# Ledger of designs, part 11: miniprotein binders against Peptidase M20 domain-containing protein C757.05c

Target 1, 375 residues: Peptidase M20 domain-containing protein C757.05c, of Schizosaccharomyces pombe (o74916)
Amino acid sequence: GPLNFGYLSWGQHSILEQDSVQLISHQSLLPAGDNLISLHKSLVEIESLGGNEVNVSDFLKSYLESKGLTVELQRVSSNPTVRDNVYAYLGSQRNTKVVLTSHIDTVNPFLPYYIEGDKIHGRGSCDAKSSVAAQIFAMLELMSEGKVQEGDLSLLFVVGEEIDGIGMKTVANKLNADWEVAIFGEPTENKLGVGHKGNFRFDVYAHGKACHSGYPQEGFSAIEFLLRQCVKLMDTDLPKSKLLGPSTINIGTIEGGAAANILAAEAKAEVFIRVAEDIETIRDIAEDLFDTEHSEIKVIQYSPPQYLDYDIPGMDTVVLAYATDIPYLSDRKMKIYLFGPGSIREAHGPNEYVTFSQLFEGLNGYKRMVMYNLR
Short names: E, the ipSAE of ESMFold2; O, the ipSAE of OpenDDE; V2, 0.75 times the mean of E and O plus 0.25 times the DockQ between their complexes.

## First folded at step 2 (miniprotein)

Design s02 (from tC with K6F E15R T44W E46V R77E T84Y T86L)
Fold by ESMFold2-Fast, scan of step 2:
Structure s02 (fold): chain B 375 residues (1-375), chain A 89 residues (1-89)
Amino acid sequence: as target 1 above (375 residues)
Amino acid sequence: DKVTIFVEYNGETFRYTFETPEEAIKRIKELLEEIAKRGAKEVWIVVTSEDPEELERLAKEIIEALEKLGYKSVEIEVEGNKVYILAKK
């Protein structure tokens, strides 16, 4: 909304005037990120589609430095555009007992920020800029309350989670900072994740021999072969977990052929399995079906399921059906929690949102988790 | 026909939904008095109404109640059908 009183932009306090309340706006009255809701809005309004996160990284560096934090930009890549992780802490002590971490990239397409009822819409409003905003204000409030000191708490915001995990991979291999506890932000409906399924993504390339479809005995259809093997996969009982439930199979794409009257010489499918347990057995099943004289597989992702810490008194728990950046830090001797506002079911879609209640509850949850681990 | 108010204090969020602005004003004033009595230094309120006149009236009454309770810093943003209020002592 438009600001009716220009003088309010430099006032120490704002007051509500009855004739002008609808004309007072955050952009004129409050600096970007002055409160939880305004910070969340600022983050969502900055487009940070995977591969193009530079503007949100630069914003976070400036914002966090303005709040008295020491901030490092960790270069992940320079081409075609600069991509930086953001690492922030108090004073000069880079290693902290607890780190709050979330990703700052979003999936395509960009969606504008808008409010409808109790819902805040926009790309990344839920996944995961809700977690970013709540984690930042958890730190700022704990600082204000004198409850955290140098060496207690840091913030880590990473690029590229939604594509290939390059941001967190760069942290794992090159940041050279150590923590005892990591609290990952993702939409968990403000419940502690007990674990999440792993990812097994592979491409199948099937090879046939083109010929006239009226004389199929002279060739071999790559499409027919691939379809039959995909059906066999879908009909296979995969390992399941008592905690995480069943493994799920998705044939995300399938392509091939040249024309209806020609047997297909080539076909390709992209397969994505959410792994509940025993990823090795699932890989063996896939290799038996797709690594044949007529096909080969190319593994794109191979991440086992993750089991997490959820030992915080009074907090609800949830089983998650999606993967995170957690696997890249799983070899470290640390506690790992997963918690954040909003629902993953609302993420990636055209109507992505988080509610005001969920943002405030998320902030409160992160403060509780940090203080519990600093006790 | 409902007015919704969110209040955060001492790490907890409270959501209130009211059928009338009069009910909302009375209940929120009672809550703010209790919060102030418990020593809250910071209170965050989000007021939501589809009626712009109701929204303006509610925000005004809440700000006046906060000022009477000794909150010296009141920060306000108006956006669409919402008013965000942050009050500090």
Scores: ipSAE 0.000, ipTM 0.211, lowest interface PAE 17.8, mean pLDDT 81

Design s03 (from tC with T4V K6L T17R T44F E46Y E75R T84I T86V)
Fold by ESMFold2-Fast, scan of step 2:
Structure s03 (fold): chain B 375 residues (1-375), chain A 89 residues (1-89)
Amino acid sequence: as target 1 above (375 residues)
Amino acid sequence: DKVVILVEYNGETFEYRFETPEEAIKRIKELLEEIAKRGAKEVFIYVTSEDPEELERLAKEIIEALEKLGYKSVRIRVEGNKVIIVAKK
């Protein structure tokens, strides 16, 4: 052969008795074809920061077509850059029972791909190109095993999740494809998400009348009014959920006034409530406290909590503390799952990674979830 | 990297780099368990280390893991600071 090897002796008779001498060309150990790790590497090495997803969308179209899938690029925007969602399925049947979906955009800054120990590093290696790669190989393996047919399963990869959800909003309004089950990929440590809290963010503006603090009867303190109303809010029992836990209140900023010896004419607070249940009742409470003769509220964000399906046997569950693209499809009558490799705690940071084991477990998890929903 | 391990099964090839033999042993044992669960009948493993004693320890641990997973035919070849392991069920 091309290589000259010696027999290995480690002092154990059994190893020598195996006498397992085989000349193996280094050429024979080169990559023989696409695999999960190779696909994940290709995806991570293609920069797809929010707004610059064109190259990863084009790669996915070519790759998936090479595997025998029908692929559509859905135009989300053309200026200043082309941005396309990717939708792939078998044959000509656009509607499928199950869709596997993840986002392909990443947060700034770009970080290069490298492996160190058990960790695969790079921007998007965890959030969410781990999910993309695992979902693609779930489909490819199920196809090769004869377990999915035309109309059973599709892939949907969207732009813009990390900023404004524009990709999934465009899907919701214009793709015109129907599913009974959607499986969203995000870092959940390969556990089924049971749900995530909603967001209710608002600003409060309070109005008073400035006067000398030694004669407070001549004016009205905007600061005192705002503080008292904020305390009432913090002391209010908000709706809670058995699945998602309690709603939480954070007064993120409070500001106002001009000097210690002057009653404040104006004051402002920024309030952020993580909503576990019944966002409408929570809004009514806020309006009762802050929409008064002395104050008004300005709603900045109003997103209800999301409850997910987690009824797959043998899979662990988790409550999530982060937002996803799920709300844009939540009004559809479909089952929605959230599951994916890696930890959100490692995402967005300078050392983002996913482990090798998490990628393979994720692949197996998506296969299990698809087969359960096609039973 | 101090340790490089290349694994081939079912026509697919994977390359891993580790700073310590301990990390390599742990991660590769997890990989081999997953490969066995996928029904791979043959596995090729190429191990490179600059330290011959580390290389020998790595090879022994990998062989023991393969045997525990039902790969009873294990073939070994060495070239300098490289070991090639071929395992079959």
Scores: ipSAE 0.000, ipTM 0.196, lowest interface PAE 16.7, mean pLDDT 82

Design s04 (from tC with T4W K6I E15K E42R T44V E46F T84L T86R)
Fold by ESMFold2-Fast, scan of step 2:
Structure s04 (fold): chain B 375 residues (1-375), chain A 89 residues (1-89)
Amino acid sequence: as target 1 above (375 residues)
Amino acid sequence: DKVWIIVEYNGETFKYTFETPEEAIKRIKELLEEIAKRGAKRVVIFVTSEDPEELERLAKEIIEALEKLGYKSVEIRVEGNKVLIRAKK
């Protein structure tokens, strides 16, 4: 039969609009539901700041076992708190053709879960518990549809991505599981990452000799030396990539000296280079400039650029300006994809969020990516 | 096109937003199946779309899904870009 258009009274319309505004502001989840949105809420409400992931790992083990999956907790560390990676699969076959993987740690500070309009706010709601929830439901829906069996698909959730990559490093060295395809979850706005720049972060310590600034020949300025070397770095043409663009240099901090009338005995800079290509040549340039008679460098991060697989029909692509755990598995002969709900631009800030639409689209994207690689 | 779907179930209200009507139809059908499995006797659905053809299609798909799950639409009200559907089992 035909839809009944035009029978809404003005009084009914007024009541519905007022109710709709109030209802939208206060409710977002099915009561007692086990669904994508409910799982995402449960994950976000569990605080899992880097170094304190034990509660989210324990939750995931119990949740995934309740869904009929075999679950392993891989110990990463025990002190000062227990830190476990979570690895889940069907039956007894540990090696699977495809693994869906994301990190479960978040950056500080913790932000509470709340909904405003179409946005789900909370620390990790975007980065990366959106990916975790969508990947879990991709697995569960494919299982219920009879589209995956033992040996086809696994889930891997790791600790410590936001700090030092310790979770994935432990996977690379000790998990002893093999895959042909890895699908990494990060906020990519539900687009396939074509690649991301590498990270080269280092601290420079410059050493001088203090003296009266009116007689600079009696000393050596650590600040003047450091500034001149930093300028040389900024004026250096770094290797660039046709796909990823130019390498970028940022002098994030610079400090030193004691007073305006004293040559500086010590100075320090923090340098962050986003590496488009050839990290070894960039390191050689940095060491030539900063590993000298008057200075040394301390390397904090050293990860090469990554080129990814993006050969899935009908999916949009994006170039990413941030680094992931992908480098720790890059030595393996496997296909690597990067895809996930939300925007990295909204991550790490005070208003971190993911939208309901992005979560559902992410779920659909992961199912599509898994099925394509199992074809 | 942005689609808004609001569902009231057991005294609580849930809001969903979708960029396409195709995604909205798929996800709302899954939601309604879940609601039915929990034994809900009454469901209220409020649908909004700026496209009248999308709105009519969305409303029809929702009504058909509710009927397949054993619900009967007891009230359908339309005003501009909005449709309210009240259904009971």
Scores: ipSAE 0.000, ipTM 0.129, lowest interface PAE 18.6, mean pLDDT 81

Design s05 (from tC with T4R K6V T44Y E46W E75Y T84R T86I; at its last look DockQ between E and O 0.03; V2 from the best seeds 0.00; counts 0 for: pae E 18.1 > 1.5, placed apart)
Fold by ESMFold2-Fast, scan of step 2:
Structure s05 (fold): chain B 375 residues (1-375), chain A 89 residues (1-89)
Amino acid sequence: as target 1 above (375 residues)
Amino acid sequence: DKVRIVVEYNGETFEYTFETPEEAIKRIKELLEEIAKRGAKEVYIWVTSEDPEELERLAKEIIEALEKLGYKSVYIRVEGNKVRIIAKK
């Protein structure tokens, strides 16, 4: 889009000025050579499904070293395949004020790279190789402009975000590098994440006593009990956050019983709560309703909400409903931002894409965020 | 006019029955002060009353007493003739 003009050379505009048709055509194209779109294409074309990231890690090491950066591969695992995080910085100073970080693994299945109109399709084109490419070019452009030096800025690309967070867990425990500011890349539609809701998932098992439905006083319906308790949960005002909004309740599955004319002896529900605030109180509510003489609760997931920094002037904000690697660094005393091109709604699906405009806006956003934090 | 109050703290449960709301209010305030003095971070209460208007007034009095002792009532559920209160410090 219009932001493409910012990446053309000064001499190129003046050379084509005498031929307005040629100038317009040339200005609508990205400059020749190694650029943001070319890097993004290279990354997307390298398959890096979770567990098989070795080729993209090796590519990034070679690419970043070719641009004058010092690069470390941090071994996460060796079997069944080699899995490496990539850490890059200027010179010999491993600790930097700001780190730009994204994941390099993608979800199944692999989808080929192709362009249609303003959209760039492919697995990981949005989630999160758009962020990777934009962050790399933010670093490269700031270097060429003389705006960053040794100790200012680093790049961290991790494996395994989409499965179990193993890459960032390994960073948290073993990388031994310190930052004052971390900027996480994920599809946020180029808006600053204010935070994301936590996850509380549990199963409820209800127990009754089977009997003839015409004589219900002789038994106890597990289904009726479970339904009534689920309704009480759905009618409960859960803790809400001014920034994240309300906590949400989903009864994802419900099952039980044997036949229409028999009171149900057993019933089960799966409950998923997206937690805006105070996960401990929400658990107490769930236990009050479901840990009874007629039922028990089994906790499957229990992760608190995350709150982020969004103090960059002139940037829009957004509340996010998806999980990230941020929790693995949340106990460190640093500023944490979440920002990146594309929409999470287009990720993981069969038609995953990012637009050209979103990539260039993402690049500009990362440059702005880095410079603000180096002020 | 019979009031029943069940209080749980530090994993222990205590049950009380009172003939009047006035007796219940006096006794529960004394109990909550003792619970706070023992350093309990969480208090779980059931209040039962035959009169819905008395039940609401009893619940409000208990919530106010908890607030004065540094607790916040994080969960309040009304169910027929009883009220559940969960309070945390």
Scores: ipSAE 0.011, ipTM 0.553, lowest interface PAE 9.2, mean pLDDT 86
Fold by ESMFold2, look of step 3:
Structure s05 (fold): chain B 375 residues (1-375), chain A 89 residues (1-89)
Amino acid sequence: as target 1 above (375 residues)
Amino acid sequence: DKVRIVVEYNGETFEYTFETPEEAIKRIKELLEEIAKRGAKEVYIWVTSEDPEELERLAKEIIEALEKLGYKSVYIRVEGNKVRIIAKK
């Protein structure tokens, strides 16, 4: 129906949006006060661009202490700015069976907090302050339900994940706390991350013998050799993983030669393989093709795939393509999970958001994962 | 904390501004009772508040009141500092 002027300056949209609004509105509109949504808002409104995390660390110390937790600030750096990791637990037992962990820095630039429809916008609203808020409330709810006690569960929030990883690196070297299970928070659409593919990048330098193209038997074409070997690589059935899927090959650049009428004396290719399994076999294949009397390889990047725990019944899984802080702890004997609200596809962009339902489902997922590992 | 509420039913529009959300909640519940007594089958409500937590609280109270009054289908669209609520029996 029509309304009077000025009272609808906010614009008009289709109103009858039945399924998404009705189902969500009754659950996601929780009372105001100290709750998951208000904590998330507080975290997002504090600017914590990488290198400038002190205010969010100080906020978390005060907040978690007010909930009865023991909180340690671990100094990572004091110049040019103070940067502190946050480690929190019940009582005096610093070693816990399970740790919930995520990062408190964000990528640049800062984006203001606001709500639009079912979306909560802001820099870090998804990556990774959604995980931070959900992890905190998972612990608080389990405490109030009497399901966790001293020695069961801790919280670890680190600086610098998006830029240099120094927060978790400092934890690995100097925190001196032990855990049996670590649950890392990153945007996985509330699915268990099973792992991510590795990276094998290398350059190939092919060598030939220049001559006029009318007398090709007097020389050897580096370009023709390199092209044939690259085709052989592309036709090779590389190791695949049931879990991570196929390895993939990208010939990213190829170049060489001096002129159309001269056999090429030199050629180069830059090759990037996304490794699903058995990086050593893939390296052997590449060396057989390219480490020859006519060419050599220069390895630029050699990182095996990372595999994670995903043994919690009934939870969906996902393969992730992005890097995390997990490798800093991967040589310790523990279970390692990766799980969190929201999608990485929008997380670093100009329109970052998480939805109310994603945040609540993330909280429930963390509670489930903690209880599974405490049984 | 200032709250603007617009209510439309049976072709009539009523517009209110409240200094506090508590006043708005109390008055809106009274209005919805009056609207239900008149037998309105559809009610359109627009709520504006600059505080997103108070906007959420207001919307929850309005939805709850509408459901208690027998409105079976309640649709919500949130747009910035404004919430549109449509209730149908």
Scores: ipSAE 0.000, ipTM 0.129, lowest interface PAE 18.1, mean pLDDT 84
Fold by OpenDDE base, look of step 3:
Structure s05 (fold): chain B 375 residues (1-375), chain A 89 residues (1-89)
Amino acid sequence: as target 1 above (375 residues)
Amino acid sequence: DKVRIVVEYNGETFEYTFETPEEAIKRIKELLEEIAKRGAKEVYIWVTSEDPEELERLAKEIIEALEKLGYKSVYIRVEGNKVRIIAKK
């Protein structure tokens, strides 16, 4: 049967009829007052497309200050708009044992907030404002329980993860805060990332000589060359990791030529390799194939695979195949975890969502992770 | 049919297996009273039973117990032979 999720105020309706929790009206699913769901809603309803994060940063500053936190806005950029990272902690101790961190920017396009059954929809509902909301409430609850004090825990929310990582780059270079443990919030289906694959992204430009297709010996097809080299790449046994699995190739774009009756003088492909191991060997393979008499390679992104901490008992683990801001802090001698509610499979889609259950499980996950690392 | 109940609160996870639904209901009510006395603001409960009628009955009894203990926000999700309950004060 359909997954029935309900917010229940007991006394009016039978919760379970056979296989279906009767969903009370979607409006009744939002608890009244200041809670995880209302914070998540507020964050999702604020547009924060990459490069336009000012409203969500200002909201977070005001919200976290109202909770008794010290809040710093770290200026990343001022042109054309103000872009600020948000760093929050108790009292005056900027260095903390643990930091909970996520990004507050989202991909294009903006999608409005709405609820469908157990699903909370909207741009950033999953990636990564679910993590942001859950991390905030993890800190607030632990504070209210007397389990964290000044110097134990901080919050770091960065801009521009979805673009170029400028937010976390600015943290790495200029924030001047130290941590023993960083917990990154991304959609991991509430599992600990054992690691994530690296990124080798490159563009290939193939060059040929145009001629009439009836006389192909008088020319050289850039398209044919590019296709043959792409097939060779796809047929190559790339390095594999026991932990991260296989390296994978996506030829994301292909363009070129002028007409069916003309040999293509120019062709281009955009290629993305998710690197499981040995990025140097993968680069050398790509350069051997695409740095030739008839082609050039342009490296767009070069980031090695990340191995993460996952030593927390009773938490499930997962291998992740997407990039994060982790590489910008990887040179630091600290533990790094990756965890958050929702699925990356929905994150950039037109139907992006997180479930109510996933969001609360995420909150509890962060509390567990913090407490494990404070002992 | 054996009833499996997993309870999580204050970052600790507890797993229980009961031979009867009546024992499960009795024991979970006692556990929830203990959890409430410990000041837990959040409780996560997973209930598994191969009997859907038993699973429904267990879920209802748990939710009623949580409400009597002052948990006002109760979320429930049914996933096949498993019910997840998240309760907050």
Scores: ipSAE 0.000, ipTM 0.191, lowest interface PAE 13.3, mean pLDDT 86
ESMFold2 (binder alone), look of step 3: mean pLDDT 82; pTM 0.813

Design s06 (from tC with T4R K6R T44L E46I E75V R77Y T84F T86W)
Fold by ESMFold2-Fast, scan of step 2:
Structure s06 (fold): chain B 375 residues (1-375), chain A 89 residues (1-89)
Amino acid sequence: as target 1 above (375 residues)
Amino acid sequence: DKVRIRVEYNGETFEYTFETPEEAIKRIKELLEEIAKRGAKEVLIIVTSEDPEELERLAKEIIEALEKLGYKSVVIYVEGNKVFIWAKK
């Protein structure tokens, strides 16, 4: 919804006369955006569907500069619209020990900002503008408390996470900034992510020789071959992880043949394995079963599992089932955390929301994580 | 006639229902003192009342109590029959 602000002075006006954001301090009434909830509202109300992030990037640059931060816009693309990552830090030291990072793009369709009970609704209110707002206020509060200085902490907000990762890919290749610790913001219900399973997706094409089914010795059934190999795969014990659990196998589709009385000349299966550990061994198993005289495999996706740091005392942990921008920085020698307010189960849906409590807990969590890593 | 107050801090949630605003004001002030003694830097208070005059009175009393306890920034959102009050030290 539109920003709706009322001005009040005590003893002259009622604070209940309109739906608005009002900020009181001992010294003055503060402007919009100068608190966690007001900033979150401003971010959610700015549409930033993937490919159309220019307005939120420009807002963040102006906002963070107004708070005394040095801000760089890193150009990711210019056509059809300008797309910029936002990188902010204190003073002139571009390399910081810790970076707080999240994405500023959202999925389609746009949903308007509104409050219902303790829930703040809107597209990106949870994924991931909740993390963005909480990370910004973690920085601002630590600055105000004198707990961070030049070289300690930076903010990195990227475009394109929800589609192709183009923002973080551009960071990895061209930003030329180094960190010892990265704290990624995504909806984790304010729990430390311990990791997520990898993805190994491949197609199997099996080849036989058609003949009359009453004389199977004259041909070779592609379907029978493929089924038997798939059963062998499903009966195979794949590598397991104590933290991530077992690897899982799904044969998502299987097709082939022409008629019940004809041996099948061709058959195809689509296989998706969620990899808990040791993707190379799993690939070797698949190649042994499916790269044969009678079949070949076509690899569609091959991404190893990601293990994260979760060594912050007193914080709960969670195993995650979704993909992030973390793989684009995984080749760097750094600690990587994943943490943020809200539930991924409410993201991408028609009723996306984050609660007031989750935003404040997220802010406190980021402050704790930063201070622990600066100890 | 009923006043509802929800208080959230550091992952803890407290919910109360009162028949009068006088009872609500007394109890919330006690809770805010307890929360401040526990070292809470931030607190969220949600006040619900069908009476706009009661809601205004409750919000003002809570804001004054928070400021006296050292919470220097108080943000107020008004939505229908609810006031959301976020405070920080």
Scores: ipSAE 0.006, ipTM 0.362, lowest interface PAE 10.1, mean pLDDT 83

Design s07 (from tC with T4F K6W E15Y T17V T44R E46I T84R)
Fold by ESMFold2-Fast, scan of step 2:
Structure s07 (fold): chain B 375 residues (1-375), chain A 89 residues (1-89)
Amino acid sequence: as target 1 above (375 residues)
Amino acid sequence: DKVFIWVEYNGETFYYVFETPEEAIKRIKELLEEIAKRGAKEVRIIVTSEDPEELERLAKEIIEALEKLGYKSVEIRVEGNKVRITAKK
């Protein structure tokens, strides 16, 4: 018969999570039960804004135990709220060759779960509950296929990545578990991160002497001094990396002065440099330009660039422009990979999403990465 | 291009991605027969395609398959690259 189309929309129904002996991806056919998409939905629907991760940690403990994994909750803090990292493995062997790890906290504000075509929307749907769900199903599918045994693979989900890294700092200092390989989940569009730039953030305070602008020889402009030094910084060729590209400079704020006809007595700039390599040389350049008779520098953030392993055959690579929890484990002698579904460009915004295809491809990517490192 | 199908019945939701419209049509008909065998009184389907002609063909085939299984389409909505169908027995 003829197609008869109405013009009113109807709502999306919640995915029901069901226990199942069959591991089902979003591409699976009947019977469908507990699957990648249902787990992802359950995770996204649980609000886990930074500081309030207790419900998602408790959910993950129960879920992973129901799948036959041994699960530990590592207490990060108890006040004002309970905050736990989740560590899961097979049997009694706490040390594993490979760990799959992601953060479970999200940025404000909470956004509800909904589906629009191939897009799954919600806060954390991309960053990083996409990685969490894909990593869990990578583990579950490899278990079902008999490809991993006790001591091969673990899961580590941490709190507080988006604020201060407290979850991973607690892992680094107190978990007392060792790995040869860590695979970090973040939105990389399912490409291997080759590294990410470091962060050098500082404030500059410039000091002048106010006077009538018609007689500038009677004073010294803090604004003119600061502006000229900022231009010199912007015109400076900073150290660059063959892998990460150029270091980038952003003068995020600049302020000062009282009126157009008065030389400025005080001026301030906030500077943020994304560091490709040699943070020490960049610091020395900044100190030369801004630690002077007429100005002082206050360092707010000083984090070197991170270089990652990307030696997996057949996988595409990408340079990342954002910070991760990797620095807290970087002093350990292990291989570190960064990979996950979705785009960081869609994260943190009002329309955060991941696609069904990206989730499935992420799952397959994690399985490939694990098997390569267990070869 | 890839065809996405979302299906809800008896409070459960299932997602399928197919490489071809032909595979999608074949598999969705088998899925709907299984749904009917499970006694579902209401079925909700969303089919998505970037090709408007293939989207129309997919929606028509789904509606016809539902009708053959004893369901009546109570709501059909076109929303850009997708068609939403609600059918009841």
Scores: ipSAE 0.000, ipTM 0.231, lowest interface PAE 16.1, mean pLDDT 82

